# Ledger of designs, part 6: miniprotein binders against q9k998

Target 1, 230 residues: q9k998
Amino acid sequence: MAKEPLIRVLLIEDDPMVQEVNRMFVEKLSGFTIVGTTATGEEGMVKTRELQPDLILLDIFMPKQDGLSFIKQIREQYIDVDIIAVTAANDTKTIKTLLRYGVMDYLVKPFTFERLKAALTQYEEMFRKMQKEAELSQDSLDEMIKQKQAQANMDDLPKGLHAHTLQQVIERLEELDEPKSAEEIGRDVGLARVTVRRYLNYLESVGQVEMDLTYGSIGRPIQTYKLKQG
Short names: E, the ipSAE of ESMFold2; O, the ipSAE of OpenDDE; V2, 0.75 times the mean of E and O plus 0.25 times the DockQ between their complexes.

## First folded at step 2 (miniprotein)

Design C3
Fold by ESMFold2-Fast, scan of step 2:
Structure C3 (fold): chain B 230 residues (1-230), chain A 85 residues (1-85)
Amino acid sequence: as target 1 above (230 residues)
Amino acid sequence: SPELKELADRIKELAEKLREIADKAKEGDPEAIEQLDELAKLIEYLQRALDWAREGDPEKVQRLQTLIEFLQSLIDKLEKEMKNG
């Protein structure tokens, strides 16, 4: 669906009609939106800071300031933006310089809609891949936070109680069909009655276990324990 | 207006040239034919844009003139590329 974020494009081109053609070509493509258009590198720098575009379509040959000077200034100021260069030159030296400055692609004037579409489609694939990697990193971070929270809860046990032993007692309680005494539970898990009773008393205090008193016709009441259902 | 008549004639000349190139490419590369279709759509835009320039706005007339020149350059480049293969 169209709810995915559009790639925000700034056009820097001194020729008003080339601006219009480039704008129309970009607007024909789903996934892209023009956020601004400037005729000079100076205005382009201002709008880059104000609009924070994802991508700049930059004319390399402009009367007052060439696009190479603009790219140098962008890099010098540590502005994080991708650039596709538009140039009349097809010489190796210019192309090498553009690639050295880390432009994503370059278009040689005059170019067709099909060539621009190919360049933008390739850029869109890269952009969406990077976006998915960022989202995956957030999911990984969320999972780490969840795991750290679980570990912290286990570290909060009272002095003398150990997480492994507590888990062993809880697992046994989960298997019971009827309430049992500390002695019976202790026998089942291989622990002394006194030890098991410490864990059962803790679980009762935090509301996880119910203690019932069972009275025989003769003698002391017997304390039995079961997990609370709820 | 005389200026708009001149621009209309130039757009017509571009459409005729594109059709001539398309006729030469009839048994050629399918990719080149698709490229020609895109240029044809842009010429249709120019024909429509001529209507909004009917009033003598100098800026809009200049913009149309530059767009026509740009498209002429694209068509010329395509013709050379198709000839050279």
Scores: ipSAE 0.000, ipTM 0.174, lowest interface PAE 15.8, mean pLDDT 71

Design C3v1
Fold by ESMFold2-Fast, scan of step 2:
Structure C3v1 (fold): chain B 230 residues (1-230), chain A 85 residues (1-85)
Amino acid sequence: as target 1 above (230 residues)
Amino acid sequence: SPELKELADRIKELAEKLREIADKAKEGDPEAIEQLDELAKLIELLQRALDYAREGDPEKVQRLQYIIEWLQSLIDKLEKEMKNG
């Protein structure tokens, strides 16, 4: 059922022989699959949106759009993709720039298969850990929500109140555009005023409903009720 | 040029290694036979690399320095895979 998914890689590299060699290197690693290759940054942008890769192997030295411009565009457009940079430059300025753009790693040409394997293995460990943490976080949130719901449902209603009737009153309150009296709410849900007032008083006591005093045209105050926002 | 000759000579050395592996496959070596698809790709890439060297395009020649090292790495790995089963 729940197999580990392959990490989907887009390769951006302008030379077709270099593309093929890099493809061969990646294909020797069982955890990865090449979902596409492009020769330019422009095509790479299109394919990134189309294919939604997990990882881009990006050559920094490309004639029509340099890899740094591509990375900047990806980041400015808030596209969620990880990048490993492939560069001929080993100078500190270029490396610092790549790191500031948040690349996962960088490979200096010529790199060995062992160096590429190390980079991709380290990336895979991070990728799998992040996926498991996200799944555990979701499970933990789901469990917390269930526990909070169970605790709320275990709260005993006061003597004389029934869950079905309480739900009818809550549903009617959710439909109101303005505060209403117990008599008005009772008419809407088919309950006696005295009965509805008991449920409204309970909901007010637990902080779900607020009561306000409203003056009618004859000057007599009446109690009105509405759900608290949030 | 001396640089192009050096690169061409390295490509030819790698081609000889692949030829030896191809010969083992023809002789029925099981490990060599298992690697025939990879071997075919590497032979094609070495021929393209030799064409880059023969053409003498400065941009392609610059890339050859990286390509030859990568091809060497792939061939070394192929030999290790055959040796280890």
Scores: ipSAE 0.340, ipTM 0.731, lowest interface PAE 2.5, mean pLDDT 76

Design C3v2
Fold by ESMFold2-Fast, scan of step 2:
Structure C3v2 (fold): chain B 230 residues (1-230), chain A 85 residues (1-85)
Amino acid sequence: as target 1 above (230 residues)
Amino acid sequence: SPELKELADRIKELAEKLREIADKAKEGDPEAIEQLDELAKIIEFLQRALDLAREGDPEKVQRLQLMIELLQAIIDKLEKEMKNG
């Protein structure tokens, strides 16, 4: 898709030939772009901070130990980047260590072109999911807001309630610094206590108003009302 | 080594396919010529790397296999795109 953002990839690989082939491969996949290539973990750290990639393809050849120390440093500094590790080792200790530091995936050499393509395709699916998750979170908020507004403006209000009067009650509640009784609110909006109480009871039933019993009396407690915050 | 012979044969096949693609490219298309030149240089580098791998590190043979597979995919895609034109 033309409007989809590209996944920005940093390559950390000490073999120039492997760097070149991996760059060509990644660039042939729609949805990915190489933003940088480095030969060492030290350069990789600098470029990670400078370029802020989404994904790092990291060669973790154990004899140098720079790849593993790189991951540890990234996590210790709380740098928000995903890592796919490329390693020659398939022993349980190495794999557990990589997983402990929250690596997204790992590829064990030797691997085929199809394996590498599958790993990147799987990562793209996850990246798109994360993007849609952020959109859905906002859509969910928008939908909740619409539902509350629809409830306040619906023509299907209970018998005896009118939208204009409901709005007057809501506007008054918005101006209050402290909870007030139905009688007090009624005086402010020019309505009888019994009338305004019907609107307040409705607003409480739809979750827009909170009612509390604040004072006891010999006959009955005093009910006070306020808009529900957040 | 039978494995090194297989790699040599695959590099030769890639070189032959690239020449066929180059022959079909229109003269005077700078971008197409540039891309084909780049791929030709990579094939030359692989032929040179194969010679160095003859009595070399097994890791080098594995990297060479990966590079040949990736280049094969790129050349096959170019061939398909040229045919579908």
Scores: ipSAE 0.000, ipTM 0.184, lowest interface PAE 16.4, mean pLDDT 69

Design C3v3
Fold by ESMFold2-Fast, scan of step 2:
Structure C3v3 (fold): chain B 230 residues (1-230), chain A 85 residues (1-85)
Amino acid sequence: as target 1 above (230 residues)
Amino acid sequence: SPELKELADRIKELAEKLREIADKAKEGDPEAIEQLDELAKFIELLQRVLDQAREGDPEKVQHLQSTIEALQSAFDKLEKEMKNG
């Protein structure tokens, strides 16, 4: 069965025999579909804009407009399409020029079905990998945004305690020259006695605050708090 | 040209080898039969490139040589696959 999405291929080839052989070879491979075929670069440019193929299989040596000029026009117009070049030349200069223009691969004609299959199979692997990596990048970014928001709210504290409020209580304790009650500390930081008591109890449990019992003028024991030294 | 005659003879040898492999595949692997049809079309293309080389395109000679060697390799691989099936 053909996989989805199918890679949409445009053939640009002036020779009817080569055109038909290339069409048959491409259509034999699952995962690819021919969306158009043209005999000239001029027609190929029109069809590229109209059909928006993923891949062009492009003959470099066409009589009316060479494929190198076609590639240059595609790149200069910022058209997002991949190209595999079909060339009669196996010379180093032509190959280097094709690679400089960013073609995905090149085929020296006459080529076998096995060579075309290898080129298209390698291209399919790259195409599928790029699609999957783009999807994963979006998911990863969304997850990072969610984690940032979760960290702002939780901060590894027990249920009902918040980092900003904890810091306010600590800052007030740092200003004290003598131990103070939860009511006094709460009044200074704008918190209810019950609320500030929970933060003070937490700080005592982690060894940052020392609780002492004092007997004030009222005769009842009062719990007072101060930062431990060190 | 002696070189072009040699290439023509090699293309003829490939066509004869294709017929031999096709005869062996009569009721065999349907995938192999399909591959043989495609290779037959490629031999037709080689004949066209040979005709262009005879008209004075020197680059076509090297292309014919390289492609004939690649096609011979493809035939050898296909023949081995058929024997294993």
Scores: ipSAE 0.000, ipTM 0.149, lowest interface PAE 13.4, mean pLDDT 70

Design C3v5 (at its last look DockQ between E and O 0.21; V2 from the best seeds 0.00; counts 0 for: pTM E .606 < .8, other shape alone 8.576 > 2.5, unsure alone 69.504 < 70)
Fold by OpenDDE base, look of step 3:
Structure C3v5 (fold): chain B 230 residues (1-230), chain A 85 residues (1-85)
Amino acid sequence: as target 1 above (230 residues)
Amino acid sequence: SPELKELADRIKELAEKLREIADKAKEGDPEAIEQLDELAKAIELLQRLLDFAREGDPEKVQRLQWVIEMLQSLIDYLEKEMKNG
């Protein structure tokens, strides 16, 4: 059986460490090959035209170029490339915009290897199906759409975070009139400061929480947390 | 911050080690399991150090936190695969 050709992936990520981890994650999967990496959307456009990747793994929060603008530019130019978006925010507005631009999936930073594997495995299944079928039935289309919708709900929490505990922390944050420390929040939800801080750090990383530094009377800044008002 | 730079360098070194271990794990090297356990402990230590460094550059700390969590997720996956194989 002729080995099916590997899916050609371009990585667009401004952080070289995150880019390297993404490389390691993709290279762990047998169906994919990285054909290039860029640190900017501008270079990403050049490499997309040059390399003609099948898939782009795109950070949408690049400092110099809004990743949403990059996707828009790709679509306006009718470049036949699929995009999986990587985002630091899980806000409904951004997600709706990504869906409107026809991204294949979106990953909230920090994403797990398992979450990326799931995204890429589903992409590969779709990709291979479209290569083999000149025409898709309505049933085949419905299956592809359903798979996209089901993944949007399974943000795999980082190791040692639990959905039920995360929900408790969020509910407590929703009740806050003023920013509170991890210690205060921990007392309110019955968790150790260190435990709550992990949840707060996660929520900060996904753009749901804002961290501020308050200077108390004894000169050490205290980190305080509040929900970002959408 | 010099401290955050040092931490970033250490995280990079751990990422490189993880790559090597991941390659060995594919080959079924029994030493890879022990090395993964050691790497996991090192990442936990870096997480603690990062928690102390948060006061200096929140954006840099956040990026380093993402890298740590992503690396940890790969370790967890590899450990699970090696135990089930």
Scores: ipSAE 0.423, ipTM 0.747, lowest interface PAE 0.7, mean pLDDT 80
Fold by ESMFold2, look of step 3:
Structure C3v5 (fold): chain B 230 residues (1-230), chain A 85 residues (1-85)
Amino acid sequence: as target 1 above (230 residues)
Amino acid sequence: SPELKELADRIKELAEKLREIADKAKEGDPEAIEQLDELAKAIELLQRLLDFAREGDPEKVQRLQWVIEMLQSLIDYLEKEMKNG
């Protein structure tokens, strides 16, 4: 067997003989597994939520809900599933509408096995590429979380700084709409300017606070502090 | 109708093609043996299609044509796959 997970397919088709052919077509291809079949759009919606397939092979013309309405509902409900449409219509308007709803491909009945194989092979290539990109993004997030935890390690504070006081200064900085001076911050947290400046210097040295020079109404630059964007 | 009779004849031709493929598989060809399950499913579907065509419902002619053409393409693919291996 392949080591990669199989692509999970839901078949939605109201004609039992067409459904049987669709089953045979998909089952011939490695890399795919059929997780369910339905004969109506209403049951298709239920099964999509229940089974959470990767891909739906959807017949556009169904008894209670046409396929365009089904796709619209999927998109409006933000259900993350890919769709390959099967249609009896080959007119430009229908096809253009399907493409605007973001179907991966469309097959006009009658279609050959080779046409379905081509569509699914192309889909599989895209699916595997997107899975690889998602794994890289997850690894980057995990690394960022570890770095944030290391930055918040209060046990390694310089001598003379206290963790609860540092937290007070951080919390005040989080409340600011604009950068403020050490004197202003100290007034807000009940600390002398020189004391709060020691905490601000530490936070700047570890990359959590940004110092800037602000030209105020008095005409001399004032050192102001804000949380770094990062 | 004439269209349904033509479709029934076409189904019979596909069934004969499948019987030939199945006979070759019985000769012990490893590639053909691997595909025997798919052949059995195709034969069962053809029998249901033939029963459907003999009911003579003219409203369903186009749907029957679609199914026959799609199934024929799979049968042709299976035959080609066996020839190459």
Scores: ipSAE 0.530, ipTM 0.796, lowest interface PAE 1.4, mean pLDDT 77
Fold by ESMFold2-Fast, scan of step 2:
Structure C3v5 (fold): chain B 230 residues (1-230), chain A 85 residues (1-85)
Amino acid sequence: as target 1 above (230 residues)
Amino acid sequence: SPELKELADRIKELAEKLREIADKAKEGDPEAIEQLDELAKAIELLQRLLDFAREGDPEKVQRLQWVIEMLQSLIDYLEKEMKNG
């Protein structure tokens, strides 16, 4: 069951001891992997583009307060990455600003392992749900594209050919163990030889049918038809 | 410094608890044992980092206190997991 892809996490934290404990906490959780660690927002921006993480654990109060400007830059550049903020301050103004920038959660140092686990577990549930919805949407889109192609092919038929009749001819060809003449195929689908030959000539012209010349008991060459195999 | 002595004593106690937890998990998952060994190494690193606090930087003392509290919470979690297992 461990076959689901790991959530890729980038750590941005200026204090090396706090960075180490954050790394240990995240790595203790089976659904996550650390793809990089940086000590500055500037280096974090470079690594975000390079590594394309799913999630950033971002220290907001680095010496230059680069964490808030980092989030603003990420959003202004339309970089698709989720952020959980890590802060030493529990002040209302900072929290409101973080929420306006659309962070997934925020953690106040010192936080417990259980608090981090709760935040990451909630994030993982959301991440997995979005993955399933995106895959379902793509399958639906792929099916619609295939149906549109089938409809376009039917609308583009030459004058005098009908989609329903073409389908009957194709279904009969699919049932054949050996090549058959236009007369034989026509008899099977209830069409005159001249009519079914028009459909067979069309299918040959679009590369779906191959025609061979054979000699019957009457001595004249007979055209026989069968489906081309890919 | 009395404060540094208290921090050193706490780090020593956390390292001892981790070794006890690792011993109990010895017949279990090898990956779990490896992670516990990694935690013990980090705590040993913190023992060496106490020398930074001796330089009189109050921010470094605060960061060390935060990290010790965070590590303590992980050890408490691991003990609960083993008890409830």
Scores: ipSAE 0.597, ipTM 0.786, lowest interface PAE 0.9, mean pLDDT 76
ESMFold2 (binder alone), look of step 3: mean pLDDT 70; pTM 0.540

Design C4
Fold by ESMFold2-Fast, scan of step 2:
Structure C4 (fold): chain B 230 residues (1-230), chain A 86 residues (1-86)
Amino acid sequence: as target 1 above (230 residues)
Amino acid sequence: DPELREAIKRLKEAIDKLREALEKAKNGDPEAVWELARQIYELLKAIEDLQEQAESGDPEAQKELKNILSELFDILTELRQMIQSK
């Protein structure tokens, strides 16, 4: 079991010096690999489609755009990718906007290797749990759910989940008349499917949400979610 | 501009310290490479402050920024080669 797949990272950063520092930091971590580096959001969009990375490290403050338009395009096109934002701004408005767009974390530059390592380690934990969810037996999945329920103080969220984004997902669920997929919910709230699924899995683990299996056109089951009302 | 002159002097001194740390990293200190990367990040922040002065019409700051960035690029290139070679 020793050999797990590497998390594939795309770097989008306009400053070549910052690009190299970020590359060096990520390459020090054994669980990650850089699959590409681009200097613009335009190139980043092309590379995201081409390379299908698991994670983007995205500079928000690029000369031609603030990176928020890139995130908006990714979400509007339903591209299934997680984003960690790199920002020069430490103001509440910018941070709240990034969280609304469902970024996994944010880093205020200049940041230390230890801060990046902490963010990527938290992301790796979530990534590995989601991978194992598909391949674990029902007993193993039940054990993971029990572990999350034991940690289930709503005021003490698991690392990598943000209260504001969780509230956004809950508010959307409250508006639903029928169960919807993670992709549909993500579309409604402007978040990637993978990001929304992590929040939905958390809500299911704490008994707030019910997951049902339904069949699509292909005949393969899809997961749908709704608030649990007793 | 005495403030600008002092800032440029400090950046040049920081680059000298990076060169010293780079030699230490080449001698097999495993933590030195990451301390170097952190110091480079701090230098980039200081350069951004000088860039603000250059954008306000300070041509001396713009010239010095280019020289400092060039030297930082050389140091980053050597760091990358060390990481790749092991």
Scores: ipSAE 0.000, ipTM 0.327, lowest interface PAE 12.1, mean pLDDT 71

Design C4v1
Fold by ESMFold2-Fast, scan of step 2:
Structure C4v1 (fold): chain B 230 residues (1-230), chain A 86 residues (1-86)
Amino acid sequence: as target 1 above (230 residues)
Amino acid sequence: DPELREAIKRLKEAIDKLREALEKAKNGDPEAVYELARQILELLKAIEDLQEQAESGDPEAQKELKNILSELWDIIYELRQMIQSK
């Protein structure tokens, strides 16, 4: 809604009165802002590089430089900017050429505020759609990369061991006052004896846990585990 | 085994299609980039599910899935670099 960024417009128009009328029309629209105005294509090229506008309103018929030449130069230099052309009423050949150069729309002089508003509203819809698609793509990729980095951290663990489960086993060991068997620890954390033993064996292998052999009431040896003091 | 093998085969075919689509996206088509991101997300989920199935003592399938996942991550990094260079 109201938090959308303004579309930045550069006006290239040699007639001061037409330039002022176009400025007034664009500024009536809440979604747009004029970032610059120039009277020549040469200055327009400089301003396009300096200001990096989203959209250019370009007069095709200027005394010292044809607007078509400007468009050709923009495309040849691979400058990423959208153009809406402003042209004379009876120029079918120019209109066909503009279509070949990929302008977003064209306005035939004299035009009304309603016609300009229609062109800019259509452009705004297209601009917002492209912005949303780019944002969604980037957000999706960022999330995927974060997931990969999390998985890469898990690659430091042997196959079949998970960081969450390892943490549960460590937390339980930290609470123990005395060594306990894998069966006892598993019962405490809700895991099968075989599963817990896999984690305990890993922790012993990396020097975090000490295994001891304890005799039960019937003389049967039992393996017990506790955190090593570092 | 047969169902898992067929699923792995389909993943390899999907990766080939992604590579083809990535080449088209290199020409700066924003719609192609969006479609690629969507396809990649779906493939990551499918690979994760199949890796869980292969964990039950199928080392051959585990190795193939790891290789497929590695190739998919290469595509993801290449696509992200493309988006950031715009």
Scores: ipSAE 0.000, ipTM 0.212, lowest interface PAE 17.9, mean pLDDT 72

Design C4v2
Fold by ESMFold2-Fast, scan of step 2:
Structure C4v2 (fold): chain B 230 residues (1-230), chain A 86 residues (1-86)
Amino acid sequence: as target 1 above (230 residues)
Amino acid sequence: DPELREAIKRLKEAIDKLREALEKAKNGDPEAVLELARQIFELIKAIEDLQEQAESGDPEAQKELKNIIAELLDIMLELRQMIQSK
């Protein structure tokens, strides 16, 4: 926490006494700082653009602009900021609407320092998690992509083929220095010739393996397989 | 399973919102990039939970989840390109 950036909070609250109480509560928490305080939603919009806060502590019951209207405007303008709503009523309809607009949490006035601390601590945990993900974003994203690509590829296997068995066949092919027949490969991996041939034919069809056709003494064709280069 | 079907519909809506967030991220907003990464992580967890529920014999749900994974993968690849180009 000491070397981590402070979470920047904007207070939007029309009552000066409530503003001061909320400021004191937030300032008690070492992970947070108040970057601004406004008394109206209109001023709040201006300050949100100017200060680019991480979090807005928003009073829903303001005279000029309803807090719900403020939230709608923020979302309509694609302003990326988190909101914790402060309300004087625990109205189910209002709470459902707040959640639909993607509000992080809500506080019912009057609230204690303990309740606000709980809400902000929960938010800080989410914020720090997102920050760690961003710091590891290249590695984390690449690993996620790799995992999802593997899942997508395995889901597309034809009926009767299994991912584990396919991997065994591929690993054996990677060890080969020369093309081998389905019978030889089957012996190497402990599979019946007919079974391994199904996997080899699949791999050939998707361009991972090339098949060569050779002829024996009697003119009988022999199919041999190897991984394609590249 | 009506609950599974409803959850899949919500995932599709979340994918659409991710596409909108990706477009905001393209204009160079650093906060939008961080938020997009967070949403992707959460969506991956939700998809994995629903895949587990569907694997017991709901082929239609499995197909829908597969399509959702493909769409998510496209978004992730585009995000990676944006990060690498900068």
Scores: ipSAE 0.000, ipTM 0.402, lowest interface PAE 11.9, mean pLDDT 74

Design C4v3
Fold by ESMFold2-Fast, scan of step 2:
Structure C4v3 (fold): chain B 230 residues (1-230), chain A 86 residues (1-86)
Amino acid sequence: as target 1 above (230 residues)
Amino acid sequence: DPELREAIKRLKEAIDKLREALEKAKNGDPEAVQELVRQILELFKAIEDLQEQAESGDPEAQKELKNIASELADITSELHQMIQSK
């Protein structure tokens, strides 16, 4: 019987130093293999047809050919390949355009190895799920779209908020059977009250958390928080 | 014991060489970047040798491997951020 196939990755990146480091890091992750590297979009198009990769890690801001033009060309030619975009821009318009072209994810420079690993791990989960199912039901497709949207929202965090800390707060909220104060939640996750309050305020602002006021003795209001259910 | 001592020695030597290569690469020397990548691969090989000792249940090997995993994560994260910021 055949072993589970490695996800075949093509790197398109104009800087040879970045190219080599990314190649090494991707290959360190179990389940992936680099099948080629190119420095230009034009050569990348040739290699995409020649090597038929599963995934392209594409630098959007390359000399000679914009990565957006490369993506458009791939889609117009109906080439069946997934793309994760690497971009220097963090503006809504650019991100919206990348998502419209159906990229699997995007990484904003400068990014950490942990962020790259997270993107590739999430892609691998999706890739393996699609291999197991002959066809994707509409429900499965909807769930995948929701997952991508949630990840994009995490990358758009306000100044001073970190994705890892936000996840810790969300996981604690998911365990709660009743609303708790910022002080209680902070104690549970090992964070200062003021720090946790910033994350809770953010989650409330994006509609993921409900804040209730509980009145203590002498009319002092206590703010309590819980994850929105539904 | 001799094999464990040798594996630990190789690991520490690889870390020192990697740190030196990283500092040189930060200065933008293209040749230093290739040397840095080579040293990262040497470090992975040294970790693999030590991991075989740890898999046999040696607690000292397990402790050294845990310590180096954290330091490696910091070094590789710093390298990636440095390169991407260009």
Scores: ipSAE 0.000, ipTM 0.273, lowest interface PAE 12.5, mean pLDDT 70

